# Designs tried in a protein design chat: VHH binders against o67189. Part 2

Target 1, 350 residues: o67189
Amino acid sequence: METTIFQFQKTFFTKPPKERVFVLHGEEQYLIRTFLSKLKEKYGENYTVLWGDEISEEEFYTALSETSIFGGSKEKAVVIYNFGDFLKKLGRKKKEKERLIKVLRNVKSNYVFIVYDAKLQKQELSSEPLKSVASFGGIVVANRLSKERIKQLVLKKFKEKGINVENDALEYLLQLTGYNLMELKLEVEKLIDYASEKKILTLDEVKRVAFSVSENVNVFEFVDLLLLKDYEKALKVLDSLISFGIHPLQIMKILSSYALKLYTLKRLEEKGEDLNKAMESVGIKNNFLKMKFKSYLKANSKEDLKNLILSLQRIDAFSKLYFQDTVQLLRDFLTSRLEREVVKNTSHGG

## First folded at step 1 (VHH)

Design a17 (framework vhh_7ocj_1)
Fold by ESMFold2-Fast, scan of step 1:
Structure a17 (fold): chain B 350 residues (1-350), chain A 117 residues (1-117)
Amino acid sequence: as target 1 above (350 residues)
Amino acid sequence: QVQLVESGGGLVQAGGSLRLSCAASGFTFSDYAMGWYRQAPGKQRELVAAIRSGGSTRYGDFVKGRFTISRGNAKNTVYLQMNSLSVEDTAVYYCARGYWEKTYDYWGQGTQVTVSS
């Protein structure tokens, strides 16, 4: 059989298939991970993971055929990773591949899941042993989801918990995560826990929960506020990060990295280089970060970024040479920047 | 938001050692594989080491026997112990999160390692 991961998830746990061997592959690895998580919950101690690069041939065949070694006959879920490396180990001889196919075809007592970390090509699916698995077992594909489909999955998850989410709150969440399903799972679970006493999630609530002191100590929020010149909020977030035990050196390293990337991008932009291409060259690949970096570039001149870099170097030097408190030096820097903004705005006197 | 923050890079003499750390936040660390990649100037990014949720490790052929990857789930940190360093190990080292050694969805900003002769 050939089916999608969605159809397979719906049927496997309610009406178990007659087939015993399945190949799980696809672009949306999160969906495969979700299926395997439910599988582990169902099978408990009878959930077995095999690594094709580590396991011997004899151990592999034993694991597929045997049920529980310690009790009565109990069905196992056997999950195989790095199957390609196991195939390499078997070698290229037809006899060894035929033995593997025969063992897989004759699995009666367990369910076997061969998991690939990417989408398999037609050539791979059409060659042995997967060609034979397609005939006596199943090929399950986790295809890439559209942004609209991902949006609907997130809405459904909130609705199942009786939570309504405002459209702007939802869009913010999707952009923040770059439509990454694993990221969305983590944020959705956090928001569901937060909303246990509420039935509606607003944009303001989503923003607050992402920056909650008790649940999420976020160095990138500090960097974001600083680069957008919201120094008052940056100071408050800095205090929260330190109170949660985030080391000042980690804050300095992230901030310095961002400042250097922005300065590089500013120079490339001035030379007429394609901004999107330039962003990717410095590691800014997801749409949310690209949006944020465009905002940072707009908020900061080349001179602003140069001065930030020099100030961060001085803070590092003072911390090391004079044994000064890095946190206090950062606070002094932010306070100085806030005072400069106030003077600049009020000097417009009229 | 997923955060991966590398530290421990720097300048070291050939034959020396460095220990890289990657502090992770914003996800259940113990559920994920973690990896270290490196990229030297003019070279493709390559896998140095990976450690799976269960603790199983994999190494690039060029570092086997010299580097050790480990994880501290209680501290949400992955480590790379680098021994017997050579000039050829000079690169930016990146921490990555994934389900699998080849399926990484988040990357750190990188930390420079420079090995002098």
Scores: ipSAE 0.012, ipTM 0.395, lowest interface PAE 8.3, mean pLDDT 79

Design a18 (framework vhh_7xy4_2)
Fold by ESMFold2-Fast, scan of step 1:
Structure a18 (fold): chain B 350 residues (1-350), chain A 123 residues (1-123)
Amino acid sequence: as target 1 above (350 residues)
Amino acid sequence: QLQLVESGGGLVQPGGSLRLSCAASGFTFSNYWMAWVRQPHGKGLEYIATISGSGGSTYYSDSVKGRFTISRDNAKNTLYLQMNSLKPEDTAMYYCAKGVYRTYEWGDAFDYKGQGTQVTVSS
């Protein structure tokens, strides 16, 4: 069977499946961890973890067989990490994989969860032993959630604690974290503690409390600051993003996408197209994003956007063709814009 | 409370070797992806290697594949980077980094890095 982590989590604890072996994989690792936390709570001492990179072949088979060998043993939940490393120990011989498949197929009294820390490719799922596991067990996928579903999950967590969050505050939080559920969990917990007495969260409060520590900045804040020409804050946010492991190509991808959409909107505006219809044609459908793009259009001329696109293309070319650091090229771009703005403000202000 | 303390850096000649260590405390070390990242003077941060909580899965930057080996000792809460065939381009401040997630993929965040240890490759 194939199912989503949401359907699986809802049904597993109320109407347990007949299947006994499951593969958990996907992009939304937070959802898998949430399921495993609930599983650990239910099974207590009967929750067992196996590490595929450390366990021997015989210890692995013994662990799966021993969980129901003696009368009086309660049902166990066996969670297996690093299963790929265990498969490497078995080698390339089909006979060894067939033995593994037979052992997994014969699990009757316990539940076995094979946990992957990433989304499995079609090639991996179509290869043994996972191909056979899909036939007698289940494949549970934690797909990247839609932005609307993430918004509803965050809103539910605030409501569970009796906190009313203003829509602009919520949208700011979602945009700033890039809809990343792990980051949202951390920030939501911090905001819940802050709002414990007042039970209301405004935009100013979220700005003050969330991301007051330099570690908690997101790509979308960087893009927002850059497009609003706050180069000084954009430079600081860029340094934070890189320090916390955000790949520069991901920053470039998001920024390029926004710049191209804005340029398209400027062209459509010149042709006399309705701005709301034009925004929807380039995929901008929600009111918060429409508001942001209107601000970006006001802050940037068509020439500004053309120059941004050309600069981003040059950065991409230099990083690929000349092996130059993308971060340094982007930092140089921001620094040059910041220095022009300082000169402009000094000459025009006095 | 959370601490990452890097050591083992120094001055080496091209072709030489160094072993970096990172002593971790204040969190359940075995539950988190760990990474080595570096920053050359005046340049941006570069990922070198990442390792899963168990140590079974590792990923390397193309610039260091075949030359560097990341490993960990969960009993000692220590992360290692064995650096062989060092080049002048490897000159950088090297940081030990803790992942936010148990898994690491391209673009995944790290929520803490240590003070770093300087590696200088020159004749």
Scores: ipSAE 0.000, ipTM 0.175, lowest interface PAE 16.0, mean pLDDT 78

Design a2 (framework vhh_surovatamig_d1)
Fold by ESMFold2-Fast, scan of step 1:
Structure a2 (fold): chain B 350 residues (1-350), chain A 121 residues (1-121)
Amino acid sequence: as target 1 above (350 residues)
Amino acid sequence: EVQLVESGGGLVQPGGSLRLSCAASGFTFSDYWMSWVRQAPGKGLEWVATIKQDGSEKDYVDSVKGRFTISRDNAKKSLYLQMNSLRAEDTAVYYCARVKYTWYEGAFDYRGQGTLVTVSS
């Protein structure tokens, strides 16, 4: 089957498909991440993440076939990243490729999601193994929302609160976020809280509130400190965010988005891809964010980012609906990272 | 009371054309993005095309690009879908839908009763 992420997200959780193997690709990566977040909530401990550049052939086939023996549900959701790297490890031998296709075709007990970090070209979709996956499974595309559609969505959110935004202020907000839906959601919510009902938002107000440290503690400052490995300051900023009523799940969502983009960029960087072009492909278009992401890439190895993503997934799995429980898990994560740094620094004493 | 009423469906041979219409009432039509959505026999709903309030922006699912054209007449509170070069795979019930946007996805907060399009020799 071929379908859009909008249609797939609505139908998968209400009327489970007959197909068991899906390719998720597209320019609007935020929509894929949103689907995977809901998938993780549904499957909990039965949500399994695989990394195609690290997993062996036999481990991969086992993961697709094995059902959970624990709890009431035996069905797993298996998500694989870096599938292209897995294909390179199989080599160009026809028998190995045919075995992969046969294993994928015979998945009956689990759901398998092959996640790409960009929109696949027609050539890739028409080539094996994706050509076969399209016949027995599904190809799900997260098409780019037009800039005009994103602009109208943002205007509608302000209008619903009786807030008028000056054209220059709106354009500034859209350009600085690079039309990124996750970043726009958080900035718009922050601006709505600031503006009050029926207030006019000016360019100066957007500049002050959206992208600078104010009496409203900035979630992006926390993310910045964490990604630059300043865990001590990150802990202090986290406490401030909670004190100001910022929901821990909002912090987790921004952090997860950044971690996934960075992992994708780190992989492309290691392959010698043009970093500026790669950043634009994941929605990072303004020079300030490009500079920040370059700093994050320098501060973090691919393994660091993988471990961050896994840690965030564990926090989600164990988190409660209460603010304090999620905050404690975040604090535990940051404290563990700080302790590891202290041990390393002590070892370099002399 | 929001109402959307589709018309123009029917039996057509492969390669033929049909024009679908949707009459809207009970809301300010010119304030909403509008979409066409279809459901083939035994399949789920598939988004087909979307049009902005003033008609300036249009989007289509890849399988119909170059063949289908969405348009609107705000004065008549009507939405249209011109379908050319029809294929057997276009056989479906076609629904007019009012668009609602969220941070996560495009959604439809109201849908009509549908009009059946059958492409068969």
Scores: ipSAE 0.000, ipTM 0.137, lowest interface PAE 15.6, mean pLDDT 78

Design a3 (framework vhh_7ocj_1)
Fold by ESMFold2-Fast, scan of step 1:
Structure a3 (fold): chain B 350 residues (1-350), chain A 121 residues (1-121)
Amino acid sequence: as target 1 above (350 residues)
Amino acid sequence: QVQLVESGGGLVQAGGSLRLSCAASGFTFSSYAMGWYRQAPGKQRELVAAITSGGSTRYGDFVKGRFTISRGNAKNTVYLQMNSLSVEDTAVYYCAAKGYTIYWTEAYDYWGQGTQVTVSS
């Protein structure tokens, strides 16, 4: 079966599908995360996450089956990330691929969700094992929403709380976030908390509130603090993220992506390229992110960004080669940076 | 209902060996990182050994080369093989499922009741 994330969200929780294995992919990652949040709420302790880059082949197959030694009929939701890395470990041997397909086809007691962080190309979907999954399971796509549909979703969220938003306030919010649903969710929730019920939300209020500092646990807050060299606050936010279940590999992925984009932009800026055009070429299209990235570029030299990239590569290598905890390596990195700033300020009359 | 039940502790002479077992129930064991911690009287609880869902292991500095952590996912059990025991290894040993899930779910922090290990000179 092939379907959209919208149809799948409506159907899955009301009429359980006959299929047991699903691939979730697409451009609107927020919609996939919304589905997974509802799935976690329903399954509770029976919601299981597997990381394809960490898990062994035998552990993977065991996790797809019932593990109770005293028996039971309790259904699990098994969510798989980094499935491509698991496939690399499995190798290109026909027998190993056939075993994987057989195990996936024979899932009867649980639901299995293979999650991709991007839209899969036709070539990937037409290749094994996803080709077989499409035949006995489902392919669920989270397509990019039109600007009009995003606008209506935002308006609905405000109306649910009895808030009327001025048209110019709404347009400003949409433009500043570049119609990014994840950023819109965070800003809309902040504005709802600020606004009283049955209030008209004005442009001046959106300008004042929408981009103010939040105490909410957020990976983007951690990255922002680190790139602005507020290592003390970054360390505190890191501890909060980990305590609230944020995987360190996800933190590393986002931080590495930002560092590489910034290094590219710094190089292009030095060559005299138009910064706004350069930002758009690396996927930074909304005015809020452009403003943030300009701040990051001002706070970091080309050498700072090169050293950050090398440090992140070392953290990844050390976690794999020396069996060290990624979180502790990140803490050590931040502490080292904080100590360098203290030494620098002391040496220069700080 | 999450439960971690330790066994295998006891009294042993210096230079001896013990094998601790921790039977887990009420969660999907194979997807959780497992660890052994210890606490001696008047001291802070410290990490002895940890094993990820993928089988990667990590050890505290004072037990490297002497202790081995392993897991049996089919039996929902984590093990700690303790060799070349010294008086300094005397402590209550705790089995733990401690870590984190994906970024919009929750942290997990489950502990057993502990098992006493006493090493005599």
Scores: ipSAE 0.000, ipTM 0.120, lowest interface PAE 17.6, mean pLDDT 78

Design a4 (framework vhh_7uia_1)
Fold by ESMFold2-Fast, scan of step 1:
Structure a4 (fold): chain B 350 residues (1-350), chain A 122 residues (1-122)
Amino acid sequence: as target 1 above (350 residues)
Amino acid sequence: QLQLVETGGGLVKPGGSLRLSCVVSGFTFSNYAMAWVRQAPGKELEWVSSISSSGSTIYYEDSVKGRFTISTDNAKNTLYLQMSSLKPEDTAVYYCARGYKYEWTYGEFDYWGQGTQVTVSS
């Protein structure tokens, strides 16, 4: 079967298909994510993710096998990413691809979802093993949506929570995210958390809340606040992360990575290179991250980024050489940046 | 598990050549942008070169452009940095680094190798 993600999403949970293996592909990745989120909610512990670039051949076949683990007791949803890399492990031998096709054809107790992060070309869909999957399973496409449809989806999400949004506020939100559904999800969730069921969301409120601290604490929120120089909120989020058991080394790794990428981009920007192409060269492929990194580049000079990198290296050295607490050193860094920001904004005479 | 291992560093005279290798395991590098970054003693981190996951987009720092070549070998899961016309100022610890994974889930992580020492001296 060949169908759209909209039709598939509507029918799968109410009238389960007889087919057991599906390929999910397309330009609107948010729609695939939405489907997989509902799938994870339904299957719970019976929702399994396999990464084709990391899994061994034997582990892969065992996970799809309907034996003592998967046989007859409880139905599982198996989601496979980076399937193309798994195919590379099988090599060019026809017998190995035929074995894969037979294993997929014989799935009876589980549902298997092969997820691609882009729209597949007709040539790829017409080649094995996907050609065989199309015959005994399904091909599900998430085609690009019009700007009007995206606008309606955002409005529907607000209305489901009893929130009315002003037209100018909605337009600002859509432009801020470039009509990207993945980016819109994050901003809409922040705005829903801010607004009550009985309120109208205004343009001023959207401007105040966009990129503010969400109620959901995570490492990326801390990094975002630090790189946007909101050191007061960054300190509060850091305390929350530590209270939630997040290891300081994990925070340091992500922050160090972001600082280096930004420094690289700042250098390429000075040379007049295309920023979008430069971002892709350092692994920033997602439109939301591209937008965030543009904000970070605007907020930080080349010298700011050099100083951040050096400071992070000193924190790492001090924690190792002098057995200093990494969290305390990071707090001291943030406090010192607050003091420096006050000095920088102080008039030289009024 | 996930690992990046650099080799190929050593002592070389000015004008000489070295080839650095970064062998990756636990992931397929063709799904990631990869970079070479160096740090000389007492100096800041300096980005050297980057290559996109497809291999089609390559960037170099101006000081190494025309002298260094970044490349990948998909069959060996190895990132290379071919260095020629080496100068004393190229003396540094060289690190390979993994960029964001090419995936729709935003589940990206950045990993670094242990580094390999390159010393250019007469």
Scores: ipSAE 0.000, ipTM 0.210, lowest interface PAE 16.0, mean pLDDT 77

Design a5 (framework vhh_7nfr_2)
Fold by ESMFold2-Fast, scan of step 1:
Structure a5 (fold): chain B 350 residues (1-350), chain A 122 residues (1-122)
Amino acid sequence: as target 1 above (350 residues)
Amino acid sequence: QVQLQESGGGLVQPGGSLRLSCAASGFTFSRYAMSWVRQAPGEGREWVSSISGSGDSTYYADSVKGRFTIARDNVKNTLYLLMDSLKSDDTAVYYCAKGERYTYWGSDFDYWGQGTQVTVSS
């Protein structure tokens, strides 16, 4: 049989197929992973993974064995990755290929899933052993989805968690990831975690959170707040980062990198270089990220960026030369900036 | 207690080469697939390369295929990324990543290193 991953996923768990061996391939790898996650939930301890690059021939055939000492064995789901590497290991002799096909054809009590990390070409599917698998088993394809369908999948995931996402926030998330479902899964999970209590996601929140690495979601939030001169919130986020176990040197590294890129962009802007071209020269090619960096450039003068770089250099020197606490030095820096804003506002109001 | 510690990053000119290392501890290194993932400043994560526990199978992102080589030393519990013909687009923080025993790529990594900065500029 030949079918799509959507049809297969809907029918497999409600009306299990008679076929026992399946090839899963295609462009939308996330959909294959989603299917396998549900499969793991259903089978639990009877969910077995085999890696074709690691497993021996005899271990492979033993794992596909359906024999119990007494009575019927409990149904298993066997998932095989790197099957191509197993085929290379098996060699080119016709008898070995025929043995493999016979073993796969004889699977009756268990389900076997051969997983490919890309879309298989027509030539590969028409060659043994997959040609034979297509005759007694099934070929399941995960074809690329439309942008509209991807948008609906993301929206559904937020709604399942009771989270209201602004339309603009959703569009930015889709653009940030280029509609890549694997990346969208990561970003959506971070955003769900972030909005677990608030149950609302604004554009500003998506910009902060989706901008970061998943395990360090607040590091980029901290950098964003500092560069936008929201020092009060930056101090609170810094405390959260330290409580979460984020290393101060990691914070310093990211902040220093951003400060240097922004200073370079100010220099190139002064020389009359096109800003978009200048951003691309420092590795900023994504339109969403370009807009973010434009906001940082508007919020900071060249002098502001120079002073930030010098302050970060002093913090680094003091922590290394005098064994000073990096976190305390960062807090002192932020508190000093907050005090300057208070004085500036008082002067402005007087 | 799983620990992953990267090193070897730095500033390099376009066309240059770097070797990144990741020192691993707290698990049976030789039985786990290992991966490199990078993040350019303000960008999302990009999977770069993975290697099987034995070292016999390697996988690469299309953007680095032919330029980068992933390797491991199971005696020293160290993962490597040998980067050749470096481009400005390779500028990123590079992370060593581990998932469950046979996790090669994607969102399912459960342990990450602190990262090492690679900057490619003239």
Scores: ipSAE 0.000, ipTM 0.245, lowest interface PAE 14.7, mean pLDDT 79

Design a6 (framework vhh_7xy4_2)
Fold by ESMFold2-Fast, scan of step 1:
Order: C-alpha cells, then structure tokens, then sequence
Structure a6 (fold): chain B 350 residues (1-350), chain A 122 residues (1-122)
C-alpha cells in the first residue's frame, strides 16, 4: 500500500494494519518524528531502534524476528535508521538482497518501520528492496505542508500559551527556518520559554533568541558576519563571545569548517556541478543554511576564500607554534580586513 | 525485567584511575548498543561514551577522549568504563544505559540503575 503520514497515523493507532513492514519518507520530517513519538509511547519497552550503519546482517535479521523480551508472545515496534548504510554492507550480491526481501516479507510477530531522513525519488522506490516492500508492506509519505498551514500551526502554538507575536517577528521566524517544521518546533519552544512572563514577542527578541543553525548560536552569528564581510560587527561579536567564555579554538573550528566547505563549493561550481547537489555533498542539507551559503558564495570570490583559509591556517600555526593569543590574532585579522574594506570604499580601486 | 547495576565508583585523588562495571540482566545484552552517562551534583545529564552491539565501534565525548575507554563482555553481560587521569570535574553519579543513540535529539536516556558515585578530590 501507499498512503500519507496523516492517514497512516489514524489507521495504525485505531485499526492495526495487516501489513508488517513500512517505509517512512518525505519532506516533512517533523511529521514522521511525531508519528514515531506516539509509536514509542504506545509500545514502551517493546519499542526497538536499529542503526543500519552499526548492526551486523545476522543481528539485523534476529531483531526483526525476535519478540518482546518481557513476554514471548508480545509484538514489538522495530524502527530502522540508516537503512541505506545497511544495504551498502550487503553490496551487489543478489542472494543477500533476496534473503533481505524474504525476511522482510515473512515478518509476522512485529511491526518494522524503515525511516528515511528525506523524500525518496521514484527510482529508489522502484528499486529493490523497496519495490517489494511496496507490494507486501506500505510506503508512507510525509508530504510538504503549505506555507499558510505552517504559519497557522505556529500561531496556534503561541496562542495556546497566551503569547502575542508581532507580525514582523512571525515572518522573520518563518523565513529564518525556511518553513522547516523541525526547526520551527525547536525555535517556537525556545521563544515560548523566553516570553513565558512577558507574553509578547517582538522582532528584536526573535532575532536575539531564534538562531537554530549551529550548536553554538553566537559563534554562528560571528561566522555569518565575517563571511558577509561586515568586519566591524564581526569584531564586536567576537569580543562578546570571548567575554561570555566561548573558547577561541571553538570559533576557529567552526569558521575553518565553513571556509573549507565554501572553497569546495566554488571548485565544484567551476566543474559545472549543480549547486544544490554540491551543497548536499558537503553536508549543507538545511534550506536556511543553503540560503546562507548562497549568500556567502555571492559575497566571496574563490581568491577571497583561499586567502581566508590561509589566514586561518596562519592564526592556528602562530597560536600553537609561537604561543600567541588566538583571540588577538583573530582581532588583528578582522582589523586588517576592515582597513582594506575602508580603503576600497573611499578610493577608485585598482 | 530489565536490570542494570552499576558498580566500581568511589573516592580517588586527581590523576587517579577507576574502573566502572555495569551488570545487565533481563534482556539480550549482545543485541543492544550501550552507553555511559553521568550527572554532576545539581547539573544535567552528560553523555560520556557509547559502544556498539559487537564492540566494534566506540564513541566518546570530547571531555573524556583519550582518558576513558568503554568496553564490553557480551559473554558476561557486562559493560565497562576504564577512567584514567581523573579530574575534579569528573565527579558525578555514573549510569550505564541501553539504546543510548538518541532519536531526533528528543529522547531522554534510558536510566534504570541506581548509578555509582565517583568523587575526585584531594
């Protein structure tokens, strides 16, 4: 069978399906996560997670056929992540793929959920083993919601907590996350906590709180300003980060990673590769990050990025080999860049 | 019934070593990834290390890399944590947990045991 995540969610929890193996895929990953959270709540100790990149072939087959350890007759929900990596381990062996399909077809005691972190293309769905799963099991798709539906969902969550969000603040939040429901959930929860007493959210407050792009949100602001060549603001943010106890090596690590990814993207662009595919290849999968990286590529030439990388390597070497202060070296770098920008803006150029 | 029993904690001086053990029962130990997590007094849970079902893969938090070693004995249903070069900031209640790998970053650790206290003090 083929169905949507909405229909499947209603069907599964009200009238258990006869099918035992399901593929969950789609653009709205938040909806898949919501389904799995309800599944985990229902099955409790009978909810089992398998990681396809870690598990051996024999361990995998045992886990699919094994019933609950807390009662031999009780079914379990088996959720499989990184199934593509498991398939790579099986290789191109016809016998191995046929065995996998046979084991999946013969699941009777458990429910098996194969979870993909993106929408599967027609070619992948029409290829084994998913082609066979579609015949004896189900393919469940989490389709993208409209921007209007996402906006109303976000407004409803704030309204339920008695929080009034300014129109400009709401639009900024939606644009910042690229209407991504998973990111919106995290940002909305942070903003609800922030506005718990005041009950009002302004644009300035959302800009201050709603950074979801990196684990260290303040370091991301610094990197963003530097890559957009706003060296004056970058210098001020750097001083703030150090004052708040952010380690200089953490700043260098994130900045170096971004610079190297951007340089790689410039090289792939020169080879005529599709920019979206190139971004995916360097780990830029998030729509907000893709937008930011496009801005960084527009703001920086290949030579700019090469010079940035060389400067960062010099800073790293000088801090380690000559025991110089990394923060001071970063300030010197930013000041030098700011001076070059001032000269460029006030002269006729070369 | 699933049981995880931690042991091996105690008082140790900075620079010292301790070996923690976790005795597992009530489930097929060899079928699950295992992890060590800790909770300093008055603070949240901190991830320490994970080991795969077979022991073929290990992962460590940056705070303990090079100092701690996670291992397992599937024949004895036992998980271990060898802790070397202990620091005062390693002082915490230590727990072993099953199925540590966190789905979507929203799941809490599956802590079943009482834990074992590690105190690093001069």
Amino acid sequence: as target 1 above (350 residues)
Amino acid sequence: QLQLVESGGGLVQPGGSLRLSCAASGFTFSSYAMAWVRQPHGKGLEYIATISYSGGSTYYSDSVKGRFTISRDNAKNTLYLQMNSLKPEDTAMYYCTRSYRVEYGTDAFDIKGQGTQVTVSS
Scores: ipSAE 0.014, ipTM 0.255, lowest interface PAE 8.2, mean pLDDT 79

Design a7 (framework vhh_etentamig_d1)
Fold by ESMFold2-Fast, scan of step 1:
Order: structure tokens, then sequence, then C-alpha cells
Structure a7 (fold): chain B 350 residues (1-350), chain A 121 residues (1-121)
């Protein structure tokens, strides 16, 4: 079965499908996150997350096992991230891929959700094991919403709180976020808080409040400050993220992804490639992210990015090999960077 | 070429102290972060401590924090590890290591031959 995330969300919780294994993919990741949030609420303790880059083959198959030592088990929802990395561990071994397909085909009591953080290409969907999953399970796509639909959703959120937004202010907000639902949610919430007493948002107010230093803490704010070399503010945001329960692995994953994309963009610049095309080739498609990545490229040399990647690899290795706290290692990294800049500025000034 | 030479190891009683030194040559010492790594008999290597290129930032494994102090003298191309309140589990060969870049977390590319530290009654 092939369906959209909208149709799947509508039916799954009221009339559950007969299929037991689903692939969730698409451009509108926010819609997938919304579905998974409802899924976690429904399944509670029976909601299990597996990370394909960390889990062993044996642990993976054990987690998908239908056998119960305690008799009749309750239905579980198993959510798998980084499935592509798990497939790389299996390599080109035909027997191991056949075993994986057989295990997935034999899921009868539980639901399994394989989550991708981007839209899958036709080649990936037509290749094993996803080709077989499409035959006995379902492929669920979260396609991009139209610009008009996104505009209506944002306007409705403001009106729901009794806030009047100038047309130019709304268009500015939509344009800068590139119609990204995740970024829009964060900025809209911040603007609603700002406008709580006044009930009117002008273009000048949106320009001041949106994308400014705010009370909103998230992984993207941390990454932004770090890549712009504002290490003092980055340390404060890191502490806030940890206090709000954000997992260190999530921070490392996003930071590593950005560092690798930036390093690739520096190499493409050396070859004389168009920056806009280069950005799109590494998945940077919205105007807001393109503006941010241009700022990151200006703030960081190729050597800076290479050193960042090596440092992140070392933090990962030290947390795994020496059982060191990832947050403390990351904090120490930022402190080391701040020290270098202070010494450089002092030496230059003398 | 690039050389790291450790010294200062030996036999010491539990609760005692030792100071390890590492003499660096063949490269610009002040351009690199440095680390101490140890390997106990029959075990894999364990990172112990690291220091930034300037000496302004220092980092320690939880097992040695509060007992060991890493330092460097860039004018003498020398790295130090002051080890206090030594325990039997600190028994290992201690290696001086150069990191890839000026930032401590860059990874290690060169190690010395090591110096043996034995903590025994």
Amino acid sequence: as target 1 above (350 residues)
Amino acid sequence: EVQLLESGGGLVQPGGSLRLSCAASGFTFSDYAMSWVRQAPGKGPEWVSGISWSGGSTYYADSVKGRFTISRDNSKNTLYLQMNSLRAEDTAVYYCARDYTKVWYSGMDVRGQGTLVTVSS
C-alpha cells in the first residue's frame, strides 16, 4: 500500500490497517513528527525506538521478535531511525538481506515504522528491502504542502489567539523561513508570546522578534551560534537544551550533519561550482537555510570545518570508547574554542 | 623527524606521587594539542588527560579527575603529567600523544614509546 501522511493519520488511529510494516518519508518532516507524537501517546510503554546506526544485527532482530515468555503480549509500536545505516552494516550479503525481509514480512502482532529524515528517491524505493516492504507493508509519504496552505495554517494560528498580523509581516515571515513548517511553528509561537498584550503584529515587529535572540531553545539555535563562533552564547544554549531534556546524541547528529555539508560546500567552491546549486545538492533547499549556510561559510574556513569534523569524531569516540559524558566533552570543546579566540585577539591587539 | 620521549615512570606505593615528562622534537610544539594515554596489562588504551595548544584548557578522564594535573611548557617543548594519590589501578604504560590540530579534540596521530608506572605495595 502507498498513501499520504494525511490519509494515514486520519485512518490509523480509528481503523488500523492490516499491514504491519510502514516506511515514513517525505519533505514535510514536521507532519511525520506529529504522527509519531500521537503514536507515542497511544502506545506509551509499548512505544520502542531503535537507532539503526547504533543497534547490532542481533539486537535488531530480538527487538522485532514476536515471541513472548510471559504469554500474550500487548501490541507494540517499533520506530526505526537511521535504517539506511543499519542496511550499510548488512553490506552486500544476500542471505542477511533475505533474513531482514523475512523478519519484516513475518511481523503480525506489532507495528513497525521505518522513518527517513528526507524524501526517498525512486531508486531507493525500488531497491531491496524497501521494494519488498512496499509489497507486504505500506509506503507513507509526507509531501510538501502548498505555499497557500502553509500561509492559511500560519494565519489561522494567529487568529486563534486573537492576533492581527499585517499582510507584509506575514509574507516576510513565510519568505524568510522558506515555508518550513518546523521553523514557522517556532517563530509563530515566539511572536504569539510577544504579541500577547498588544494583539497586533507589524512588519517592523516581526523583523525585530523573528530570528532574534529569544527564550526559545532548540538544537538549531545551538548549531547556529556554534557555526557563527558565538561560543559563549552557544554554551548557555547547550545548558538550556540539556535542562529541557534534549538528548546529547540528537545535538551531535545535527551538528555533524551541518559540519559535513559545510565542508562539502567548501570543496565545491574550490571547483568553482555555483553556490546555490551546490547547496541544493546537499539538501539545502529553503531560502532561510540558504541564507544561514552562506553566513556559516563566511564565518568558517575549510580548515575550521575540517577541525570541527575531527573534533566531533573525537567527542563521539571518547564518549563510546572511554565512557565519557558527551555533554561535558562538547562543553569542553566550546570552552577550548573560546580560549583560542581570546588568545588570538590578545596577541593581535599587542 | 617527529619524536615524543616520555620519562618519569617507576615503582611507587599506593597514595604516592609521580611526575611524567614528555620531550617533543621535530615539529612546532605550540601548534598542537597534546594528550596522555595509558594502557594497563591486557587492556585496551585509555585516554587520561588532554591540554590545548596554549595550556589554557585542560581535560581529564573521570577516573583521574582531582588527582592528576596536565601542564605544558611551550618554551621547552615539554608536556607534563603530575600524578597524585596513586592507586593500584593506575598501573599502566603511559604514552604522550600529539593531536592532529591545535584543538584538543582533533584526534591523535603520533605516540611516544611510553613510560611504565607501577603502583604496588
Scores: ipSAE 0.000, ipTM 0.249, lowest interface PAE 17.4, mean pLDDT 79

